# Ledger of designs, part 6: miniprotein binders against ABC transporter G family member 3 (ABCG3)

Target 1, 243 residues: ABC transporter G family member 3 (ABCG3), of Arabidopsis thaliana (Mouse-ear cress) (q9zuu9r114to356)
Amino acid sequence: IAWKDLTVTMKGKRKYSDKVVKSSNGYAFPGTMTVIMGPAKSGKSTLLRALAGRLPPSAKMYGEVFVNGSKSHMPYGSYGFVERETQLIGSLTVREFLYYSALLQLPGFLFQKRSVVEDAIQAMSLSDYANKLIGGHCYMKGLRSGERRRVSIARELVMRPHILFIDEPLYHLDSVSALLMMVTLKKLASMGCTLVFTIYQSSTEVFGLFDRICLLSNGNTLFFGETLACLQHFSNAGFPCPI
Key: E = the ipSAE of ESMFold2; O = the ipSAE of OpenDDE; V2 = 0.75 times the mean of E and O plus 0.25 times the DockQ between their complexes.

## First folded at step 3 (miniprotein)

Design f4 (from N0 with R13Y Q17L E20Y E66V K69L E73W E76T; at its last look DockQ between E and O 0.01; V2 from the best seeds 0.00; counts 0 for: pae E 10.2 > 1.5, pTM E .743 < .8, placed apart)
Fold by ESMFold2, look of step 4:
Structure f4 (fold): chain B 243 residues (1-243), chain A 87 residues (1-87)
Amino acid sequence: as target 1 above (243 residues)
Amino acid sequence: SPEDLQRLAEKIYELTLEVYRALELAKQGDPETALRKIEDLERKLQQLEDEIGKYSPEEAKRLQDVVELLRRWLQTIRKQIEDLLRE
């Protein structure tokens, strides 16, 4: 996936249009992890949604998004998009939730649907939790935020997407859970899935795992390139890297 | 203790970085060096798994999950590099 001169405007309460993303350029290679990093209101979630074709009705996109050289918008079923907050069904086990998601979204024989669910469970390191209840407000026992986050990602993996967009995969995770998530995502990318996700801030522990970084501030792309080049760029300019 | 588990997590993070660097070496056309580095990382990962095994499974479950994922990732990378060398 690539984007060129991508600008996104959004209506405010007073009908003013703000440029939330300003002429952004970038790309993600197959099987890599590309991160969109920046503070709140930097435009990172908007850029992610623009790339995925998931902009709200109040937003307008200008510029182009290319998928494998084509200028077409991605069909819903050809990619996965994981929202920052995902509604899970707490009265179901992890396996049940993923199975019903597959049943509703995938045509085909039962064997294919079961295989996809088991693959998603293994890919997201959920084997120990597969028969446990997801839980929620009505159930005191339930999955912790890290496991819940992995279930929300696994739900999108059921579609076997070539590209997976994730809004804040590390949201509300402690450092060990965040490490598990990042190792899991890196493994997933090495198996052929292209990952594009947002992150508000990066700890030293995870920054080095990214293949490419798109650094946003106030809608502007301050840097796009390989992670090492990012460190060199800001060091040479006399500014610390965002870490 | 919680401090010991955090120290182990930091060591695992360092290993994760080295796996990433080894993969980049193979992409840059030095698969022989990358393979040797992967083999060394597999040994280091086993040493870390042994150290983590000194704790109860309840205390160390998350770290054990990370180690197992890294081991599977290393296996995948090793196969990819070995395929490159046969070409």
Scores: ipSAE 0.005, ipTM 0.443, lowest interface PAE 10.2, mean pLDDT 70
Fold by ESMFold2-Fast, scan of step 3:
Structure f4 (fold): chain B 243 residues (1-243), chain A 87 residues (1-87)
Amino acid sequence: as target 1 above (243 residues)
Amino acid sequence: SPEDLQRLAEKIYELTLEVYRALELAKQGDPETALRKIEDLERKLQQLEDEIGKYSPEEAKRLQDVVELLRRWLQTIRKQIEDLLRE
């Protein structure tokens, strides 16, 4: 995936159009992790949604997005997208939830659908939780936030997308859950999945796992490129990298 | 302690990065060196697992999930590198 001069405007309650993302340029290579990083109002989520073709009706997008060597015609569902907060079915087990998702989304034989579900469970490190109730209703104890987040990603993996967009994969995760998530995502990238996700801020250790970074501030791109080049860029400019 | 957990997390992140780099090295045409790196990483992972076993059962259990993920990933990468060597 690549994008050129991508600008997104939001026409909310006000009569003027506010540019939320301003002339963004970038790309993500197959099998790598590209992170969009910046503070809460930097345009991270808007850029991510624009790339995935999931902007709200009130938004207008200008510029170009290229997927698999051709201009994107806004095809929803040709790749996976995971919202920051995802609704799960608490009365189902992890395996049941993923299986029903496969039944709804995939054609083909029951055997094939069971196989893809097991692959998604293994890919997201959910084997030990596969037969556990998702839960989350006030009367049912179930999965913790980190496990629920991995189930949300596994649901998208059922379609075996080549590109996976994730809005804040570490949102509301404790340190150990965040660690497991980052290791899992790096493993997923090594298996050929192209990952593009947003993050507010990272530690120096987590930063090392990213292949590319797009740093946003107030809709503007402060940097786009390899993570090592990002550190050198800010060092050469006399500023610390905003990590 | 919180300092010990942070130290373990740093080691795990470094191992994760090195596993990915070994696979990339193999794909770039040096699978023999990559295989030796994987063997070194397998030893380091075993040392890390032994270290984690010294913590409380609750803390150790959650960290063991990460160790098991790394172990299975190393097994998968080893097979991919060995397949490259057989071509």
Scores: ipSAE 0.308, ipTM 0.714, lowest interface PAE 2.9, mean pLDDT 77
Fold by OpenDDE base, look of step 4:
Structure f4 (fold): chain B 243 residues (1-243), chain A 87 residues (1-87)
Amino acid sequence: as target 1 above (243 residues)
Amino acid sequence: SPEDLQRLAEKIYELTLEVYRALELAKQGDPETALRKIEDLERKLQQLEDEIGKYSPEEAKRLQDVVELLRRWLQTIRKQIEDLLRE
């Protein structure tokens, strides 16, 4: 995936400028992890949505997004998108939920979907949770935030997307859960899935797992490039790395 | 009865397949007919929800949750078809 001069405007969000993303350029190679990083209201989630074709109707996008070298209307099923807040079904087990998700997303009989469901469970390190009830946010006996987020990602993996967009995979995760998530996603990337996701802040250990970084501040791209180059860029500029 | 729940589950599956058929029809270049099919499926889904609602909350909860997923997906598909109609 690549994007050129990507500008997103949304009416009513900012007092002085409707531009939420301002002339962003970047790319993500297959089988890599590209992170859109920035503080609150930096435009990171808007950029992610723009790349995924998931902007709200109130938004206008300018510039170009290319998928596999073509101006893309990404076909259904070719990409996954995981929202920051996902609605899981608490009354179902992880496996059941993924099966129903597969039923709704894939053509064919449920039996034919068994392999893709089990692959998704394994890919997201959910094997030990496969038969556990998801539970609700308020249910103490349900899955923890980290497991819930991995279930949400596994749901999209049922489609075997080539590109997976994730809005804030580390949101409300502790450091250990965050690291586990990133290791899991890195493994997924190594299997050929292109990952593009947003992060507010990362630990040094987590940061080292990223292949590329798009650093946003107030809709401006401060940096785009390889992780190592990012560290060098800010070091050379005499600024602390905003990571 | 367990048989009733299974029947309802089968209906959910059938509706799911019909949604797929509608989506495929849209992709094949007939988004208008696809949209009409989606509207019909929305009605069928509502009828199914009403039928599920006759059962106890304990018995119906899991089916209700699945129907909710189907509704959300149906809305997503509807939007995609509507987008195709605007192109």
Scores: ipSAE 0.105, ipTM 0.589, lowest interface PAE 2.2, mean pLDDT 84
ESMFold2 (binder alone), look of step 4: mean pLDDT 83; pTM 0.787

Design f5 (from N0 with Q6F E10M R13Y R62L E66W K69V E73T)
Fold by ESMFold2-Fast, scan of step 3:
Structure f5 (fold): chain B 243 residues (1-243), chain A 87 residues (1-87)
Amino acid sequence: as target 1 above (243 residues)
Amino acid sequence: SPEDLFRLAMKIYELTQEVERALELAKQGDPETALRKIEDLERKLQQLEDEIGKYSPEEAKLLQDWVEVLRRTLQEIRKQIEDLLRE
């Protein structure tokens, strides 16, 4: 996936339209992790949604998005997209939830759907949790936030997307859960998935695990490129790395 | 293990932050203390290189590349601090 001169405007205060993302250029490749990083209101979630074709009706997008050399006009569901907060069904086990998700979204026989579910469980490192209740009600103890987040991603994986967009995969995670999440995403990318996700600047210090960084501030791209180039760029300039 | 690789990546990032703090300390008028901190960071980076070297090249390629960038960064920052000490 690649994008060129991508600008997103949203209705601002009163009669003005605010540019939320300003002339963004970038790309992401199969087998790699590309992160969009920045502080609150930097435009990172808006850029992610623009790439995934999930902007709200009030938004206007200019520029081009290319997938496999073709201009992208794909509808919802053509790529995997994981919201920052996903509704899960606490009364179901992980396996049951993923199985029901597969039943709702996939054609074909039940035995094919079982295979896809087991693949998703393995890909997200959920094997030890597969038969546990998701939970979340005050009298039902279930998965912790990190496991719940991996279940949300696994749900999208049952559709076998080649590109997966994730809004804040580390949101509300403790250090151990964040560690497991990053390791799991790295493994998923190594299996051929193209991962593009957002991270709040102050919530992560693991940029060395990423292949590419798009660093945003107030809609502007401060840097886009390989992780090593980002470190070298700011080091050579004598300025603190903004990450 | 993957968990160990992430732990190592976090340590590399922490060293990067400490290098920036050492440079700022030198610019604020304490280049002697800053140089001692750089020397400590060089030792810590060597320890991380040794630990990363226990992993296969495929598993640790990104970390090895990051360590190389940090090594060059430390060399450049040391030079800047030494230049401040000559002024």
Scores: ipSAE 0.000, ipTM 0.136, lowest interface PAE 13.8, mean pLDDT 68

Design f6 (from N0 with R13E E20Y E24L K27W E73T E76V Q80F D83Y)
Fold by ESMFold2-Fast, scan of step 3:
Structure f6 (fold): chain B 243 residues (1-243), chain A 87 residues (1-87)
Amino acid sequence: as target 1 above (243 residues)
Amino acid sequence: SPEDLQRLAEKIEELTQEVYRALLLAWQGDPETALRKIEDLERKLQQLEDEIGKYSPEEAKRLQDEVEKLRRTLQVIRKFIEYLLRE
C-alpha cells in the first residue's frame, strides 16, 4: 500500500472543517512493519483509518491510496483492522470466542479452524487464559484489559489477513507482553503480511523492530522513512531522536 | 557545574542511541553481538550513574530520572534479546 498527498478533514467545532492529516506521503510493503507514531491528537489514528477505508461519513479524504498498484480498497475480508477498544463476548471463554469468530468468518472445514485458533492463542500468549471466561459483564470478574487487548488481536490473526491495521497494539500491555506482541507481529510480517499500526510516542524499547516510521505532530509529517534513516536524519540535523 | 551536568546529559543521550542500535542489530539477525553490546552499555550506565550520584539530589534530579529510565529500558531490551537467542 502507498499513499500520496493524503489529507483528511473532519468537521471542526461549529461550521469549519479542520485538517486532521495534512498532505501525508508514505508506503508499506508486504513482510514489513510500518508504524505511525505521535502524541495524542497528532492524527495517527485518523491516518490509519484513512488507509483502511474506515473513516466516518463526516470525514473527507483528498489525495490517493494505492493497493496492489490500483486506486481501490482491498476486497472485504482481505485485511484486518483492530480497534483500540474492542467489543468482546463476556459469556464465552477465550477459546470459544475465537472458535465462533473463525466459524463465522472463515470458509473450510472445522478442524482447519481449530488449528488457526490454537495458533492465534499461542501467538498472543493466551494459553493460560484460553479456558477462562472473557467476562466484563454484570460486574463479573474476567480478563484484565491487557488480556482483552490480546484477544482482540488474536481474533484478527485467526482470519490470516494480508494487511493488518492495528490501532495501538501495545495499549494496556506490560513491557514483557508488549515485546512478545511485537515479536509475534514481526513474525506475521516475515510471512508476507503487511503490518501498519499506531504507537504513542513512549514505546522506545521497541523502536528498532520497525521497518518504517511515520512521525506525526498536529497532522504534519515530521519524518517518513526507514527506521535507521530516521535515527540518521535526526543525528545529522543536530537533534537526538525524539523517541 | 552546569557544564558538567550538560556533558552527563549528552552521555545519557549517546548511550540511549547505542541501546536502540543494539536492539536493531539483534532483530536484524545478530542477537549475540547485540547482547555483548548491551553488557558493555550496562557497565557504562553504571559508571555514569555513579558519577551522577556524586552530585546533590537537587542538582542532578533530572539526570537521575533519565538514568533510571534508561536502566529499565536496558532490562527490558536484554530480556528481549535473550528471548531471540532461545528461538
Scores: ipSAE 0.005, ipTM 0.205, lowest interface PAE 11.5, mean pLDDT 72

Design g1 (from M1 with L39I R43Y D50M L68I R72Y L75F)
Fold by ESMFold2-Fast, scan of step 3:
Structure g1 (fold): chain B 243 residues (1-243), chain A 87 residues (1-87)
Amino acid sequence: as target 1 above (243 residues)
Amino acid sequence: SPEDLQRLAEKIRELTQEVERALELAKQGDPETALRMIIDLEYKLFQLEMEIGKYSPEEAKRLQDEVIKLRYELFEIRKQIEDLLRE
């Protein structure tokens, strides 16, 4: 996936338009993790949604997005998108939830659907939780936030997308859960998935796992390139890289 | 806290003054140095935005608005400096 001179305007209150993303240029390669990083209101979620073709009707997009050499033409099942907060079905086990999703979303035979569910469970490091109740009801305990977040991503993996967009995969996760999540996603990328996701802020350990970074501030790109090049860029300017 | 918010507001004012200084420098015939200053200020504003973002929207709304305004000023001034440099 690549994008050129991508600008997004959003309808504000009182009939004005705000440029939320300003002239963004970038790309993400198969098998890599590309991160859009920036503070709240920097435009990172809007850029992510623009790349995924999920902008609201109130938004206008200018510039170009290329997937496999074609403008904005992603074939069915070629990408998945994971919202920052995803509703899960607490009365189901992890395996049941993913299997139900497969039944509703995928064509094909029952044995194939069981296979993709098991693959998703393995890919997201959920094997130990596969038969546990998701929970979240007032009278039932269930999975902790880290496991729930991995289940929401696993649901999209059932579709076997080539590109996976994730809006803040570390949202509401403690340090241990966040590291496990990033290691899991790094492994998933190495298996051929193109990962593009947003992060508000990361630890040094987590930052080191990224292949490429796009640093945004109020819609403007401060840097786009390889993670090591980002550290060099700010070091050469006499400043630490904001992580 | 209120004291932290006041400190952040003061930093925004300091950055605004530096941005004006960079534009004046560019108009006086040194747009190359001015562009470098603007790039440095963009980085400093990014760090400030990250710090302000740790506060709730309710607590930091005024600071967020000031940061947005300064970001637009930086964009416009950078464009003017780049235009001068292209000449």
Scores: ipSAE 0.000, ipTM 0.159, lowest interface PAE 15.2, mean pLDDT 74

Design g2 (from M1 with L39W R43E D50L K61M L68V L75I K79L)
Fold by ESMFold2-Fast, scan of step 3:
Structure g2 (fold): chain B 243 residues (1-243), chain A 87 residues (1-87)
Amino acid sequence: as target 1 above (243 residues)
Amino acid sequence: SPEDLQRLAEKIRELTQEVERALELAKQGDPETALRMIWDLEEKLFQLELEIGKYSPEEAMRLQDEVVKLRRELIEIRLQIEDLLRE
């Protein structure tokens, strides 16, 4: 996926359009992790939603998005989008929840639905948790935040997307859980999934796992390119790469 | 064969009735036994799903739809029984 001169405007409170993303250019290659980084209100979630075709009706988008050499977004079912916070069913096991989601979302045959569920469990390193209750709100023991986040991503993997957009995959995760999540996503990308996701800030270890970075501030692109090139860019300017 | 498809349809009907009986048992004050019954039915349904899934859509579309409906019903009833246990 690539994008050129992408601008997104949102309605403001006083009958004006705020430019939330300003002339963004970038691309993500199959099998790689491309990260949109920036502080709160930098436009990173808006850019992610624009690429995924999930902007609200109040938004207007200008510029071009290319998928496999063609203009326009892919059909909805060809890519997945994971929200920052996902509703899970705590009384179901991981396998039951994913299978139930497959029954609601997929056309086709039962044996295929079971197969895609098992593939999603393996891809997100959930095998040891597959028969455990998701749990959550109440006194029932359940999955920790890291495992719950993996379940939310696995739900989208059931659709077999070629591109997966994730809004803040590390949201509310501790440093160890965040690193393990990134290792899992890196392995998922190596299996042929194109990953594009947003991150507010990252540790040095997590930063080193990214293939490409789009660094945003107040809607403007400060840098786009390979992770190593980002480090070199800011080193040549006389200060370290913002993280 | 048509006889195999009829046998599978009968198994779906039997499992559906057993799932409904488990919910009734839970409502009558024995949700623990009902949940154990659901776990046994889960295994039986899994085996039935594997067998039905081997057929092509041209051969068994209706049966495949029915077993998907039964799986959804089993999940829904398991949730109701678990809610009764938590109450």
Scores: ipSAE 0.000, ipTM 0.217, lowest interface PAE 13.6, mean pLDDT 75

Design g3 (from M1 with L39V R43L F46W D65R L68M R72E L75F E82Y)
Fold by ESMFold2-Fast, scan of step 3:
Structure g3 (fold): chain B 243 residues (1-243), chain A 87 residues (1-87)
Amino acid sequence: as target 1 above (243 residues)
Amino acid sequence: SPEDLQRLAEKIRELTQEVERALELAKQGDPETALRMIVDLELKLWQLEDEIGKYSPEEAKRLQREVMKLREELFEIRKQIYDLLRE
């Protein structure tokens, strides 16, 4: 996926519109992790949604997005999108929840849907949790934040997307859970998935796992390129990379 | 037989009503229960599609069109329920 001069405006005060993303240029390669980083209100989520074709009707997009060399939006179901906070069904086990997702989203025979569910469980390292209740109700213990986040991602993997967009995969995770999540996503990418996700900030350990970075501030791209190149860029400028 | 085709048409109508009830439940604040209802309805529709598929295309043309409409309705309602679950 690639994008050129991508600008997104959102309705501001009265009839005036604010540019939330300003002339963004970038690309993401199959089998890699491309991260959009920046502080709150930098335009991270808006850029991610623009690339995924999920902008609200009140938004206007300018510029071009290319997938496989074509200027076209992707058909529904050809990519996955994981929201920052996703609703899970606490009374279901992980396997049941994913199976229900497969029943709702996929054509074909029941044995094929079971196979896809088991693949998603394995891909997100959920085997030990597959028969555990998701939980999350006030008085029902279940999965912790890290496992819940993996279930949310696994739900989208059931559709076997080639590109997966994730809004803040580390949201509400402690440092150890965040590292484990990133290792899981890196393994997923190595299996052929193109990952594009947003992050507010990361530790040095987590940062080292990214293939490419798009640094945003107030809608402007401060840097786009390989992780190592980002570190060298800011080091040569006399200050550390803003991560 | 003509009687069997009429029975299948009645089943399609019943499923359509249940799908609309599920959407209403989701809008009233219970999208989790609505999702379970939709899953059950999806399975029932699969069984119905399999039964209709045993008839020739000529015999089942009307039923196939009705099932296609119900499939499209299920797809849109499923999408709305997922949007509510993701909020």
Scores: ipSAE 0.000, ipTM 0.093, lowest interface PAE 20.0, mean pLDDT 72

Design g4 (from M1 with R36Y L39F R43A F46L D50Y L68F R72L)
Fold by ESMFold2-Fast, scan of step 3:
Structure g4 (fold): chain B 243 residues (1-243), chain A 87 residues (1-87)
Amino acid sequence: as target 1 above (243 residues)
Amino acid sequence: SPEDLQRLAEKIRELTQEVERALELAKQGDPETALYMIFDLEAKLLQLEYEIGKYSPEEAKRLQDEVFKLRLELLEIRKQIEDLLRE
């Protein structure tokens, strides 16, 4: 996927348009992790939603978005989007939740849906949790935030998308869960998936896992390019790469 | 359960072998790929430590000692791989 001169405006209180993303240019390749990084209110989520075609009706998008994996329009199921906060069904086990998601979204026979669900469970490192209740409700023990976040991503993996957009995959995760999440996403990318996700901040070791970054501040792109180029850019400027 | 403890013991053994393979890959001339393998193994080890840590020392002293030993081995091997990258 690639985009050129992408600008997103949101309707303001006084019927004016506020530019949330300003003339963004970038690309993401199959098999790589491209990260949209920046502080709160930088436009990260808005840019991600614009690329995924998930902007609200009140938003207007200018510029161009190209999908390199397909010459024609993107059919449903060719990409996935994981919200920052996803509602899970706490009364279901992980396997049940993913299976019902497959039933609602995929054609085919039971054994094919089971295969896809088991693949998603393995891909997200959920094997030990597959038969546990998701939980998270009154008096229900269940998955912790890290496992819940991986279940949310696994739900989209059931569709076997070629492009996966994730809004803040590390949101509400402790450092251990965050590291597991990033390693898991790196493995997914290595299997041919194009990953594009937002992140507020990262440790040095996590930052090293990214292939490309788009660094945003107040809607403006401060940097876009390969992770190593970003490190060299800020090192040459006399201070370390941010975050 | 005894079956859960057996499963965890098997995972420690498997992970130990994978850590040694990463070091061998680094020594064969691909320390960068080996480092990313270590990142994956680090995540697996953290998950394993979490699961074993749920047991009391009375229940799982041997496994807790083994996973701690593996942690030290992983740290030493990661250092060796990082040293190869610097040179």
Scores: ipSAE 0.000, ipTM 0.080, lowest interface PAE 24.6, mean pLDDT 76

Design g5 (from M1 with L39Y R43V D50I K54L K61F D65L R72E)
Fold by ESMFold2-Fast, scan of step 3:
Structure g5 (fold): chain B 243 residues (1-243), chain A 87 residues (1-87)
Amino acid sequence: as target 1 above (243 residues)
Amino acid sequence: SPEDLQRLAEKIRELTQEVERALELAKQGDPETALRMIYDLEVKLFQLEIEIGLYSPEEAFRLQLEVLKLREELLEIRKQIEDLLRE
């Protein structure tokens, strides 16, 4: 996926539309992890939604987004999107939730849908939680934030998307859970999934797992390129990398 | 794996017999208890479907067909029991 001169405007509070994303240029290679990083209100989520074709009707987009599949063109809608906060069904177990998702969304035989569910469980390191209730109701204990986040991503993996957009996969995770999540996503990318996701900030260990980074501040792109080039760019300019 | 496939085949047979017993119980005048049995069997069948789905079609094609047939039978029998409760 690539984008050129991508600008997104939202209706302003008073008389004019606010430019939330300002002339963004970038690309994400198949099978890699591209991260959009920046502080709150930098335009991260808006850029992510623009790339995924999920902007609200009140938004205006200028510029171009290109989705170039490999030699085998990806079918329309073969990309998934994971919201920062997802509603899960607490009365179901993890396996039941994923299986019902597969039953509702996938054509084909039951045994094929079961296989896809088990693959998603393994891919997101959910084997130990597969038979636990998701929970989260006022009367129930349930999965912790990290496990719930993995279930949300696993639900989209059931559809076997070629591109997966994730809005803040590390949201509300402690440092150890965040590192495990990133290692899991890195393995997923190495198996052929193109990942594009947003992150507020990262540790040095997590930063090293990214293939490419797009640094945003107040809608402006401060840097786009390989993570090592980002460190060198700011070092050469006499400033520390903002991450 | 061959021993596991044999165990799964036995489990399909057991579940099929329990589904038939639930229908017979409902016809004998206890459709409420029979429906509870069907709910329990639905959970067991779901678990069995997941386990069988871990095998390739080449390894477990017959079992995959049998479990699909059992699901169809379970859904049909559940409808019959629900109809008895509505009368």
Scores: ipSAE 0.000, ipTM 0.085, lowest interface PAE 22.0, mean pLDDT 72

Design g6 (from M1 with L39M R43F F46I D50E L68Y R72M L75W K79E)
Fold by ESMFold2-Fast, scan of step 3:
Structure g6 (fold): chain B 243 residues (1-243), chain A 87 residues (1-87)
Amino acid sequence: as target 1 above (243 residues)
Amino acid sequence: SPEDLQRLAEKIRELTQEVERALELAKQGDPETALRMIMDLEFKLIQLEEEIGKYSPEEAKRLQDEVYKLRMELWEIREQIEDLLRE
């Protein structure tokens, strides 16, 4: 996926548009993890949604997004989008939830749907949790935040997308859970998936796992390129990277 | 066909020359125009990668290697241009 001069405006108060993303340029490839990083209100979620074709009606986009050489021409089923906060069904087990998601979303034979569910469970390291209740409703305890986040991502993997957009995969995760999540996503990317996701902040260890970074501040791109190049650039300048 | 593969190889060479031309433009004091050129070239490279992907691995290995090299060069030059814009 690639984008050129991508600008997104959102309707502000008093009927004028605010530029949330300003002339963004970038790309992401199969086998790699591209991260959009920045503080709150940097435009990272808006840029992610623009790339996935999921902007709200109040937004206007100009510039271009290309997938497989075609402007905004993404084959149906070729991408998934994982919201920052995903609705799960607490009364179902992980396997049941993914299976019902497959039944509702996929055509084809029953045995194929069970196979893709098991593949998604393995891909997100959920095997030990597959028969546990998701929980989280009223008086029902279940999965912890890290496992719930993995289930949300696994739901989209059932569709076997070639591109996966994830809004804040580390949201509400402690440092150890965040590192394990990134290792899981790195392995998923290595299997041919193009991963594009947003992150507010990361540890140095987590940052080192990214292939490319788009660093945003107030809608402006401060850096786009390989994460090692970002670290080398600021190191050579005599101060740490602003991440 | 062999003629099609040769045409694709020629496109790779043309893109490589344009990437070098963009870097020279940035060094001459126009990094903003150079960045726009680089973004157009990134788009063309993606289209070229898709076309090459239609050929068998045996036929296209050399082209895939050349495209990968061009992609890395394009990335490196883009970062140099962006660094100039930040100054």
Scores: ipSAE 0.000, ipTM 0.094, lowest interface PAE 21.4, mean pLDDT 72

